# Ledger of designs, part 168: VHH binders against Protein DOG1-like 4 (DOGL4)

Target 1, 232 residues: Protein DOG1-like 4 (DOGL4), of Arabidopsis thaliana (Mouse-ear cress) (q84jc2)
Amino acid sequence: MSKMRNLVEEKFLEFYESWVIQLELYLHQLLIAHNNNTMSETELRHLISKLTTHHKAYYTAKWAAIREDVLAFFGSVWLNPLENACSWLTGWKPSMVFRMVDRLRKSRVVLVEAQVKKLEELRVKTKFDEQKIEREMERYQVAMADRKMVELARLGCHVGGESVMVVEAAVRGLSMGLEKMVKAADCVRLKTLKGILDILTPPQCVEFLAAAATFQVQLRRWGNRRHYVTHS
Key: E = the ipSAE of ESMFold2; O = the ipSAE of OpenDDE; V2 = 0.75 times the mean of E and O plus 0.25 times the DockQ between their complexes.

## First folded at step 16 (VHH)

Design kf97 (from kf1 with H57T; framework vhh_7z1x_3)
Fold by ESMFold2-Fast, scan of step 16:
Structure kf97 (fold): chain B 232 residues (1-232), chain A 122 residues (1-122)
Amino acid sequence: as target 1 above (232 residues)
Amino acid sequence: QVQLVETGGGLVQPGGSLRLSCTASGFTFSSYVMSWVRQAPGKGLEWLSGISGSGGTTEYADSVKGRFTISRDNAKNTLYLQMNSLQPDDTAVYFCAKWDEYTGTTYEFDHWGQGTQVTVSS
């Protein structure tokens, strides 16, 4: 099992390094597109589609990996300590992206009143979905500590094939619960991202995606630079 | 401190070839994604190509795919753009660019080269 966990971590580390490099290549395209008033709506939509496909590819790979070892995503080896410290249920906190949207309201990019209202409605819905997941995580942690751990402790008193099978079933149940919860959190992330992109115009989508990619790449660089200083 | 210097531009006939070079200094070149960007007279900036720090991943704009090749030599701190089958519409100032951090004002590249002029005409 530990060898299977190591293999999942190794494969996802390789995937994630490539995925982040590709994100930075897309960031360079977004930076130029953001500052180019001559790009057609078709060209902007094509770029937005590349970013949307890239984010979907991440969740496709993540969901395949969590099916094999969800615990690899709690304290991930492919993330630096700063990235891990900023994680909420194995990823970005959905409501945090609205701070990037707030930048659009304060910049020279003007949101119309109808967009501001729809974004506020989406923000409220996103926070509601987050709170629901947080309550489920609290219930899961209580259930894990009380029921499953008591069952495991009791079975530890009997060294036999029957005990091994029951312990394995309990551990599988715990992992399946975490997998369901992580996938639920990721669905909120995807719904929030899609909702924002559906409300914004193509130029506003480009600026939003540039802000999001900038934060992700910059956070990784800040964490890596700090690590190098302490590691040197 | 960070410096990017482009060379290799010039006058070339349609169908001709040029190789652009960008010499980098003041940073760990191999750790950064690098891009080639151009600006034609009276037009906006156009992203052409990008390359990962290792050189293992490359991307191209549809307008240059199959005609241009991006590469790098990390031992020489140099980025290259091989341009084949040049067209009059390729006439522009060509820049190499590096992004390091958000400048606090706008989402744009924080480090640019001086640029090199490419003119495609008979």
Scores: ipSAE 0.761, ipTM 0.911, lowest interface PAE 1.0, mean pLDDT 86

Design kf98 (from kf1 with T58I; framework vhh_7z1x_3)
Fold by ESMFold2-Fast, scan of step 16:
Structure kf98 (fold): chain B 232 residues (1-232), chain A 122 residues (1-122)
Amino acid sequence: as target 1 above (232 residues)
Amino acid sequence: QVQLVETGGGLVQPGGSLRLSCTASGFTFSSYVMSWVRQAPGKGLEWLSGISGSGGHIEYADSVKGRFTISRDNAKNTLYLQMNSLQPDDTAVYFCAKWDEYTGTTYEFDHWGQGTQVTVSS
């Protein structure tokens, strides 16, 4: 049987499918813009702004959804198993985007020394923020196991509705901790994206965004080619 | 395997209209985002419009918004571009294009038609 979806999962699935289709429409624009020097700086900035707005819309929708059900974002039904396997705290790993930036050094789009220095400073900061969150997650998992053991012991001694209420309170507490950590990870993602776009020229931003969108769309297509029954 | 064939180009006077068609084969047409792109003499490629597989999402470049209309007929595997209020600067070769995969070399469309010439002149 298929996994049952709750209302948050159903609503976000509809949002995400639409969001990815729109991303692919923007990818087509980025592919042409990348290979066309006829576009003015104003036109390039407008396209970059569309992508920035699109990514911000994702986090607006995500944060509304995690307030209701953060666990929906761990092993998400709107992501295929390959996409889920590649997730770090419910999304892309922030330092991963620097691999895409490194591609700019190998293309016709050349980074100047000042940009290389700023990107390296941002990379170091991003990795530091990632490690801090990873340590917090490990501490959370240990604390969660300790709390769970205490709660299980307590529940073994109680009968009736009070046991259910204690379990519900414990689950809510754990969910609030995960919400905080997911938001912290998303803040690092947004700061990293903004930082890169602020350092790069408009043509370089277009190539970077094309690389990011290409990776996201291709990963989805590769995972969807797997021969298995989907939840939909 | 993948084939895209554009038709409908020609000579038209300023203010006139043309309807371009792109017939697709060799892939599940309804599953792909399709785009119209043009190249004017001595200029680079310009993206004009794109449409999702279902037709539910449509985007236009500012240069053609309000004048051009993209549509598709998935039963006929055909993409359309209705061009109204044509101007001399719309003179270009018009291509339909599909993106499938990054080839590891450049960020470009991997499937193009041969193009259809549109000339707007008095």
Scores: ipSAE 0.758, ipTM 0.912, lowest interface PAE 1.0, mean pLDDT 86

Design zg1 (from zf24 with L102M; framework vhh_7z1x_3; at its last look DockQ between E and O 0.79; V2 from the best seeds 0.77)
Fold by ESMFold2-Fast, scan of step 16:
Structure zg1 (fold): chain B 232 residues (1-232), chain A 122 residues (1-122)
Amino acid sequence: as target 1 above (232 residues)
Amino acid sequence: QVQLVETGGGLVQPGGSLRLSCTASGFTFSSYYMNWVRQAPGKGLEWLSGISRSGSYTYYADSVKGRFTISRDNAKNTLYLQMNSLQPDDTAVYFCARYSGMEGLTPSFDYWGQGTQVTVSS
């Protein structure tokens, strides 16, 4: 079991490292597009599409990995401690991206009233979806403490035979429950991202994606810098 | 001493193919994300493709997607670029480059090869 967990962690670590490098390359392209007026609307839409595809590729890889070992995503080895501390159900908290949206209101490209209203409606919907998932997680945690699970945990003190099979089935069930909740949270993340991009103009989408990627990259760098500090 | 040495460039007709190689020495090649970058005369650097440490994950620029294939052989410390359906606008010096991380908000490549010339013309 631990051997399978190590393999999943190693594979996803390599995936995530390469995915972040590609995000860094896309961030550079987003910053060039934002600072220069050399790109047409068609070119901007294509760049936005590449970022959207890149984020979808992350969830495709993540969902394949959690099918094998969802617990690897709780305290992930491919994330530094700062990134892990900022995690909500194995990823970014959906409502937090509206802080990036708030920066657009301070830019030269002003959001029109209709966009502000739609973004506020999306913010409310996103918070509602977050709370629904949080209630489901609470129900999951309560179910973990019921009599059947306590009895199965006691059986885990015995090695071999029937006890091992029963405990393995219980752990599989727990993992499936966590997988379902993580996927639900990821669906809210993807819906929130799509919703924001659908409301914004292409130049605003570029600025938003650049802000989001900058925050993600900077958080990783701050955490890695702290972790790199040694006594010798 | 870190070195990256590209080979395999040359003159080829439109629609032709070339395979570029980059041999690495002086570092643990299997620990690094590796890249191919090109520069046409009078133009800036264009990133083309990147490959993860073991070769399991690859990325391509739109200009080469479907035509070029990046690969690596870690036992030989060698990076490859298979180039198919070459067009005149693929004419450039092709560089092998090691990714080193971000300097501020700019992706950084700390080591580059000398480059190999690819010319696509009739």
Scores: ipSAE 0.793, ipTM 0.919, lowest interface PAE 0.8, mean pLDDT 87
Fold by OpenDDE, look of step 17:
Structure zg1 (fold): chain B 232 residues (1-232), chain A 122 residues (1-122)
Amino acid sequence: as target 1 above (232 residues)
Amino acid sequence: QVQLVETGGGLVQPGGSLRLSCTASGFTFSSYYMNWVRQAPGKGLEWLSGISRSGSYTYYADSVKGRFTISRDNAKNTLYLQMNSLQPDDTAVYFCARYSGMEGLTPSFDYWGQGTQVTVSS
């Protein structure tokens, strides 16, 4: 398990590094697009599509990795402590993006009433989904503490090959539950992102995506200034 | 000192192929994300492709996707760009560039090669 864990971490670390670099390149394009009022709607939609595809690729890779070792994503070694501290179930908290939208509205983005209404509906729904997941997680944690963790602790006091096998089986069982939770959370993230992009105009989408990418990049930068993360 | 040297450029007919190489020295090549960038006459720099430190992950600009393939041999400290189905608008100086992170909100490349000329003409 340890070897597998290390391999999963190493592989995903490289992936994430590359993914972030590509995100940074896309961010630059988004910023150019935002500052260029001459770009056609088709061009903007194409750029948006590129970003959405990029995000989808992340979750594809993530889901493949969590099948092997979901625990690697709890305390991700490819993230700095600040990034990890800001994580909710191994990623960004879905409801957070609405704060970002609100900030954009206060600064420069003008939303029509219909958009505002739809965003509020989406906000409520997203929050509900988050809470549902949190309740499920709580239930899961209680179950673990009452049964699986006690078993693991008991087995941990014994030395032997058979004991190790039993412990590994127990850990696998626990991991399956965590995987389910992570996937559920990711689904809410993807749904929320799609929902927002469906409500916004192409120019607004570009601005939103730029803001989101900026936040992610800056968070990483700020975290790295305090805590160096080795990626080589 | 860090050095990148591109080779493999030349004159080719439309539909033809070229393979560019970039030999790196003066740094741990396998630790860095590497890129190909080009500059056509009278145009700005265009990012074309990037590759992760091990070569396991690659990215392409739309303009070259499906036609160009980036690869690397870390044992040889060499970056490659296989270019197929070349078109006249691919005429440019091609550069190998090492990614260094973001300066502000702008992607940065700290080291570049001298570039190699690729000319696609009938």
Scores: ipSAE 0.880, ipTM 0.962, lowest interface PAE 0.5, mean pLDDT 92
Fold by ESMFold2, look of step 17:
Structure zg1 (fold): chain B 232 residues (1-232), chain A 122 residues (1-122)
Amino acid sequence: as target 1 above (232 residues)
Amino acid sequence: QVQLVETGGGLVQPGGSLRLSCTASGFTFSSYYMNWVRQAPGKGLEWLSGISRSGSYTYYADSVKGRFTISRDNAKNTLYLQMNSLQPDDTAVYFCARYSGMEGLTPSFDYWGQGTQVTVSS
């Protein structure tokens, strides 16, 4: 049986594909800026602004879509299996971006002591916020397994308007809770991104954004190529 | 045989408007993200705009945002660029291009039209 996609999934699939293509074009600009060394600080800040605006556009579209169908974002049809396997609460795990910062430090990005201290403080706060969300998600998962939800589902098997309405209200209530959790996670992602960009200088921001875009693009391409590898 | 054919270029006065068309053949037009790119005299290629498969999502370079509008008609296999408030520095050869993916970390456009000249003078 072929996989069926609902309206939210179809619309977001097209949005996400075009959004990634635009990210790839911005990545090209980031790599030129990193390698060419001819751009002024003002030009670098403008490029950084284009990237942050592009990321904000993603969340604007996502939050509109999760209002309609938050479940579409758990096991998304617009992501390959590798991308889905790497997702934490419908997106990248906030604490993991510090691995990219650490790699940049080890390669050639020179950070002054004040930046290192601020990044460590942000890392700790990000991890704390992340763990708080994980505890809230655990409570939600326990509540979903709760006997009350099983009873409401059993009542929904009866033919009748009142039983159907109770089940539909319970499902909407659970979807609203899950939507709230996803938005909370997205807020941690946005705060972490903003925090990193505030600490780094414009050239360092370009390197970080290039690394982040490279990772996202490569994760997508690696997952897709895995499915098409020739065995000869 | 993939073909992209641009039309609609010409000479226009500053502040004027032109509508470019790009007719596609030899491939499933509605399956591709499509783009407009220009090349001014003595300069490199400048990406201007892109449009998703159905036309629902559009993107613009800052240099043309608010003045140019990309659109497509998949039933006619045609890509459009409405250009308003044209200025002399918009003088260029305008190409439509098909996005094909990344080669390494470089965006790739595998098919291009022959280009159409737009000249904004006097």
Scores: ipSAE 0.641, ipTM 0.875, lowest interface PAE 1.7, mean pLDDT 86
ESMFold2 (binder alone), look of step 17: mean pLDDT 91; pTM 0.911

Design zg10 (from zf24 with Y99W; framework vhh_7z1x_3)
Fold by ESMFold2-Fast, scan of step 16:
Structure zg10 (fold): chain B 232 residues (1-232), chain A 122 residues (1-122)
Amino acid sequence: as target 1 above (232 residues)
Amino acid sequence: QVQLVETGGGLVQPGGSLRLSCTASGFTFSSYYMNWVRQAPGKGLEWLSGISRSGSYTYYADSVKGRFTISRDNAKNTLYLQMNSLQPDDTAVYFCARWSGLEGLTPSFDYWGQGTQVTVSS
C-alpha cells in the first residue's frame, strides 16, 4: 500500500469524524426549529443554508480525496460495515431521498398540488440519472471481465519490465473511470437535494433535513453497535 | 477515571479578552474531538466550538464565530479557547466537553468538569 493512500485515508477519517459530529449538532438545531413555531423565515433559511454549506463541504473534501485515491471510498475505513453495506457508488442512493419526502406527505405537513407535481418530476429525472450511472457501472464491470483485461492480470503474475508498465497504465485507467462515475453520482445527489430544497418551504426543508440527518446518524449508531444488528 | 478541569475565567470589561484552558487526564486526549460549551444564568447549555483530534478541523457557533478561537496542544493534554471582543451576553460558566452524540433533542457529552465562570460587565 502506498504512503500517499495511507495519508488520504487518515486525513479523510479525521475530517469525516468531525463532519459527522457537526451534523449531529445541526440535527439538534433542526429538531429545535421543527418543534418551535416561533422561528422566523429568515432564521429558518439561515439554518437551511448552514446545512447545505455543510453538505457542500463534504463533497469538496471527498472530491479532493478521490483525486488522490478513489478506491479508499469503496469499503471506506471511516464507515462501519453497516454504512458500507448500504452504500451505492460511495454514498446514498439518490432515489432513497424521496422516501424522506414521503414521510413529509404522511406528517402534519401539507404539500400543495404544485409541490407534489414538481417533486414527482424531480423523482422521475433523478431515477433516470441514477439508471444512467448504473448502466455505466455495468459497462465498467463488463470491461473488467474482458478477455484483454484478464490477460493483462495474468501477465502481472510474472513481474518483468514492460508488462508491469502496461498493467500499471490499465489500473490507472480503471481508477480514473471510477473517479468519473463517483463524481457523476455525487452530482446527481447534490442536484436532487437542491431540487427538493428549492421546491419545499423553509419549515418543510427543516423537517426534510432533520429526517435525512436522523437516518444518517442512526444508521451509524446501529452499525457501531454491531451485536444489536445481528439479533434484529 | 476521566477528568476535565477548566481554568482562566474571570471578570472582564465589554470588548476585553480572556483565554480559557482545559486540562484533560484519564484518557488519550489526542484521540478525541473536543468541545467548548457554556451555560448562561437561567439558560440551557449552548455549544460554542469544536476541534478535531489533531486540530486540523474546527467549527464554531454563529454567536462566537470570528470572535473566539479554539485550539489544542496534544503534548500538554490541553484545550484552549481564546475569547476576543467579549460582550455582556457572553457571561456564563464555560465547560470543555468530550462529544458522545445526541440524546433526544440535546447534545450529549461523556465528560465535562465543574466549569470556569466568565463575567462580562462594566
Scores: ipSAE 0.645, ipTM 0.848, lowest interface PAE 1.3, mean pLDDT 85

Design zg11 (from zf24 with Y99H; framework vhh_7z1x_3)
Fold by ESMFold2-Fast, scan of step 16:
Order: sequence, then C-alpha cells, then structure tokens
Structure zg11 (fold): chain B 232 residues (1-232), chain A 122 residues (1-122)
Amino acid sequence: as target 1 above (232 residues)
Amino acid sequence: QVQLVETGGGLVQPGGSLRLSCTASGFTFSSYYMNWVRQAPGKGLEWLSGISRSGSYTYYADSVKGRFTISRDNAKNTLYLQMNSLQPDDTAVYFCARHSGLEGLTPSFDYWGQGTQVTVSS
C-alpha cells in the first residue's frame, strides 16, 4: 500500500530530515562537551540554549503544519515504522524522559537531595498532565465514532453535493479537535523538558540532552536499518 | 562517477566578500542535503553550513551566522557560499561535502570536493 504525499507532508518531510541532521550535529557537540570538561559554564549554557531553540523550532514548524493538516502527523511519512510505533500523540511520551534522567551517570551527574525532590515533584505532575490528555483523547475517539455514525446514517437519506458538504464540515470539526489535543500534548512535552533543564546544572543538562538526542537518533537508525525498501 | 568541484577561492582583504561555488556531477544533486566545511591551518575540520535538498531550510555555525549565506541551484547542480565581512581567521581551505549520515554518533560525509583556498590578509 502506497500513499501519495500532500504538500504539507512533502514540506514537513524535508523540514524534519534537515532538523534531524542538525540534531545529529548538536549531539556531536554535546558529546564533546561532556567528555572534555574544559568548557566554561557560559559555553555550556550557550550549547544548552542552542538545543532548546532547536526543539522550539520543531514545535513552531509542527504547529504551523498541523493547522493545515493535523492528520499528516498520525502515522507520519517522515518517520519510519519503528518511530511511528513508539509515538504517543504524534511525538515522544513525556514521562519517558524521566527514565533518561534516572540513567544519568552517578560519577558525572551526582544529583543532590534537593534536585531529586524537585525531579520527583515534576515527574508526578508530568504523569498527571499526561494521563489527563490520554483521557481527553479517549473521549475524543468516542465522540469521533459517534459523529461519523450519525453522518453515515444521514447520508443514507440524501444524495448529492449537500451530503458531501455535511461530511466535509464534520471532518473539519474533528481535525480542529485533534489539533488542540496535539498542541496540548506538545505543551506538556515542552514544559517537562524546561522543568528538567531548570532543575539540573549545566553539566547535568548536557549529559541529559546527549542521552535524549542519542536515543532519538539511534531509534531512527534502528528503524531505518530494518527497512528493506528505502525508495522515497 | 561522483564528483564535487569547488571554485571561487582566492586572496581577499579583511571586510571583503567572496562567493564560492561547488558543481556536482554523477549523482542526483537535488536529492541530497549539502554542506560547507573548512579546515584552517593547524586546525581540525569545522562544519559551517548546511542546506536541505530543495534549499528551503538552512543551518549555520555560530562563527559564520549572519556573515555567510548558503544557497543552491538544483537546475545547475551547483551549491554556493556567499561570504561577507571576511576576517583573517576565516583563512582556510573550504570544502563542499555531501551528507551521508552518522558513523557511530559522529556526522559523516561520503563525498568531498578537492577544496578551494580562501586567504584573508592585508
């Protein structure tokens, strides 16, 4: 089964490919910074700021694209099947990043008690926000099924352009609801990342960002290696 | 046969401008993300700029941001680097490089040009 790409998909595919290549370059810089330990706090903060700006640029581009076609982000053509299988509401699951925080190396990233307490408070809040969105998505899926069933029943009574217009209006309403849900999930992602970076020291931020970027890049490479058809 | 050929280097005064060109052959140029990298005397390779396959998205190293502009003409299989406000520390051999992904976690390039020398000196 092949799917023809629309303009939004073509534009975002090129954007995402380029965004990932730049993330790979930043990951290389993070690994050098982590291994050298000769960089000043000002230099480390600048590198952290570049990564933060890069992630914000992703969400700026994503939100512009979902305003045009939010459905392009469900089962995205710019992601391989492994990346799509690991997606939660068009992106990474917010609580996943706390596993990366837990895996920070004790010899390099010794968390003090105050940081552990703040990270636990943030983890609990992130889980709460995440579960709230999951319940909203469940309610949305139920409402979506109900709306489609009502419209299908109504179409059985009418034939012609009027029926097409009614279906198109229903689909637009569903898409607007999905856009709001995706943006809500992305806000939890951004808030969680900012919260972690605010709690950690600059060296700890570098190690955390390196771990997160490594996972993202490796997940893409693992998925791409298992693809036997690479024609775009 | 894949080939990348850089031209446009030379001697220029501080504050001057120079435009580098890279002509590609032997592959579908419009399908690849392309890069400019340089190597100054006694230093390692420094990535400067990258451009998406259609030219819609560009990225720059902090050392050149606001001074250099990367562009491409896919109809002519040519990559450009417009260099403005040149400084003595921009003196280097400039290379056109095709993106190939990662070797381990290090960005890698599969094809390089021969390089073009840029010297910024009074």
Scores: ipSAE 0.707, ipTM 0.890, lowest interface PAE 1.3, mean pLDDT 86

Design zg12 (from zf24 with S100G; framework vhh_7z1x_3)
Fold by ESMFold2-Fast, scan of step 16:
Structure zg12 (fold): chain B 232 residues (1-232), chain A 122 residues (1-122)
Amino acid sequence: as target 1 above (232 residues)
Amino acid sequence: QVQLVETGGGLVQPGGSLRLSCTASGFTFSSYYMNWVRQAPGKGLEWLSGISRSGSYTYYADSVKGRFTISRDNAKNTLYLQMNSLQPDDTAVYFCARYGGLEGLTPSFDYWGQGTQVTVSS
């Protein structure tokens, strides 16, 4: 499994590096669209669709990888320490994205009252979904301390084929539990993203996606450059 | 130091095919995301395609998706662009470019070849 984990990490590292570069190219297109007002509604919808497809491609690759090694996503080697520190269940915290939405109040296109109401309803639902997952994570952690798990950990200290097989089955069960939890969190992320884009107009979607991508690429840059800064 | 040299350009009729090559030297080619970019007469630069360091992941601009194929041979330090179903509006100088990261929020290509001319003529 350790060898398989190393291969999964290497493959996803290369995928993520290229995925981020493509996000950077899309961010440039979003900033041009936002700053110039030269694109038609059809052109804006096409650009939004490209970003949506790009994010879906990330989750397709992620879910394939976590099926093989979910633990690779906890303290990921393709993320710098700052990105890892800001992660909530292997990714962005869904409710935090509404801070990007709040920026739209300052845009050239102001949110109408119906949009504000729908966004607030979505914010409340997203927070509820987050809390449900946090309760599931707590339950998972408590289960690790039960008598059965303690006994399995004790068995792992003995050398023998039967004890090895029992421990391997338990570890597989733990990994499956984490996989389901990570996928649940990712579903909340995708629902939140889709919900926001469904509420916003195409120009507002472009501004929102530009803000989100800017934050993601800047967070990566801040973390990557932190090591070169001489601190007091 | 760093050098990128494109070859394979030429005159081709609409519907034809060409294969461009880019030979890299002066850096560890297998460590970098590589790109093809073109510039049509009187137009700005247009990014066409990019490829991950081992060649496992590729991306394409809509204008060339399904017609062009990017690939690389890291043992030969060479990047390729297979161009099929060429159209008159594919007429441009084609550049091999190394991705250099962001300058501010603008994608930067830190090294470029001199380019190779592709002319698609009726």
Scores: ipSAE 0.793, ipTM 0.925, lowest interface PAE 0.8, mean pLDDT 87

Design zg13 (from zf24 with S100T; framework vhh_7z1x_3)
Fold by ESMFold2-Fast, scan of step 16:
Structure zg13 (fold): chain B 232 residues (1-232), chain A 122 residues (1-122)
Amino acid sequence: as target 1 above (232 residues)
Amino acid sequence: QVQLVETGGGLVQPGGSLRLSCTASGFTFSSYYMNWVRQAPGKGLEWLSGISRSGSYTYYADSVKGRFTISRDNAKNTLYLQMNSLQPDDTAVYFCARYTGLEGLTPSFDYWGQGTQVTVSS
C-alpha cells in the first residue's frame, strides 16, 4: 500500500532535510556576495570553500548510505516526484550544469576567451565520462536479462530454502553493481563541479553557485507546491 | 498555539560562558529542525546555529563556530545553546526559531518569544 521507510531512509531523510536548509542559508550568503562588490577575494574564496565543503558532505553521507541500501536512492523518499523525475543515476546530470554556465554571460565580469576554451574542453570531457557510465549501466541492465538471472527469477517463485539462498546472493550482486555505478556517476559530478570552479574567477564562482543552488531549491519548491495543491 | 520561551541570558564578562534554554510548546518539537538567531542593538537578525530533528546534524555560523554548541532534549521539548569564550560582539537578544524556508530567496524564521538578553561587558 505505502512505501515503508527503513533505517537508512529515515537517517538520510533527516540528513537531507538539514542539508537543504543549510544550502538555502548559503544561497542567501551567495546572493548577498553577488550583489555586493565590497567583498575581498579572500572572503569570496572562503564562501566558495564553504559551498564545496557542503557538497562534499552530501557525497560523504550518500556513499555511507548506499553501502547499506543503494536502492533507497532510486525513487528516494526524501525527494518529491519532480526531483525524482529530473534525476540521472540518483542525482543531477553532469553535462546539464554547462547550460547554467552559459548564463554567466550576464555577469558583471565577462568570461574571457581562455575560460570559454577551458569550459568547452571540460564540457567535452564531462560528456565522454557521462557516456562511459551510461554504457556501463546498459551492460548492467542487459546482464539482468541474462539467461542465468532469468533462471534465478524463476526459481525465486518456488517455495524452498535452497532457492531463497541463490536469489539472495544474486540480489546482493545487483546491489553492489548499482553502488559502483552510483559512485562513478557521483565522481563525475564532483570532477565537473571542481573543474568549473577551477576555471572561473571567485566572483564568477559565486554567481555560478548561486544559480545552481537557486535552481535546486526552486525545483524542490515547485515539486512540493504541486503535492500540497494535489493533496490539499 | 506555537510558543517558544527563551531563558538563561544575563550579564557576563568577556571570556565567560552562558547556557541558553528554549522551551517549546504547541507543536511536535521532535519533528522540526530548530535554530538559534540573535539581534544586536540597531542590527538585523543573524542566524547562529541549527540542529536536525533528532540532534544528529548541527550547523554553525562562522562567527560562533568552535565557541557555541547547539543541542536538544526532545523528551523535555527543550533546545539549548552553550556559549563559551563570549565576546562583546555577542551582546544581543537571543531567540530560538523554526526555519520556514525562503520567502523569494530570503530565509524566513518563525519566532514567538521575547528572546533572552545576553550582555558581554566588563
Scores: ipSAE 0.773, ipTM 0.909, lowest interface PAE 0.9, mean pLDDT 86

Design zg14 (from zf24 with S100A; framework vhh_7z1x_3)
Fold by ESMFold2-Fast, scan of step 16:
Structure zg14 (fold): chain B 232 residues (1-232), chain A 122 residues (1-122)
Amino acid sequence: as target 1 above (232 residues)
Amino acid sequence: QVQLVETGGGLVQPGGSLRLSCTASGFTFSSYYMNWVRQAPGKGLEWLSGISRSGSYTYYADSVKGRFTISRDNAKNTLYLQMNSLQPDDTAVYFCARYAGLEGLTPSFDYWGQGTQVTVSS
């Protein structure tokens, strides 16, 4: 029987669909909190903690899945084409969140100079970490074009099934390299998110998380609306 | 055509337990994320819990986490809510609901059951 998705893809698709629904529910809570100026600091910190835990749950599930099949995360079946086109190494580009932070300067809850300086320091560090990973990805892509890899690819097309074991061993090595790079990128994402939340006040954290979640949800809806998902 | 029917509500003492059921018909139940939502007297709707298509992933509101358990049986087209350690504040009409996505930036549900009354009172 034909099988369009492997087990890892099926399991993560179901996980991601439910994770996004919960993000949408949290986004609504963030927007209510942002609009309600009477919420206590304790209540705001609790809501921020729920969002932080939710994002950590995503990376826990992702890292378990990439251990089994990292390639599923390149051109993911649980993302629409627009989401895939906007991805940087299987997720959001860490430095992009500073554009969301820049909006806080125009809000009613403005950043003080000390916060601006810490955010700029974090932005520079994040950009440096991104560039380091991009150099690793470039090195990986150059290695893919290496003579030995090109010859293995040609052999797989022309000599038949007896090359399966050799090709599988090579693909396993490539997958381990990709897994390392994806985890490195995810660590930069988590460090950047934590760094921003540590610098911001609770009301600013709520506004930032609401902006980030709104962008993620709108990008998904825009991509889905442009290309209707048809079930046959 | 699409129907969601809740059963299992009733009167229970504080600290007691109840198990709610929701039977679905008129759609492919196993393809949808399902939810429990309640409405207490004089209050708005409160989302309580949600469950993924196969039942592998569940989420809970803080007010019920650790006390309530959501589950499903796709072969029977049935959604369940096991409610333990019930408190007077849990008194509400409980609804089974199918999630439909965001309308604007507000969560929307396209199909609801008629609701089942849960009263926690001494």
Scores: ipSAE 0.793, ipTM 0.919, lowest interface PAE 0.8, mean pLDDT 87

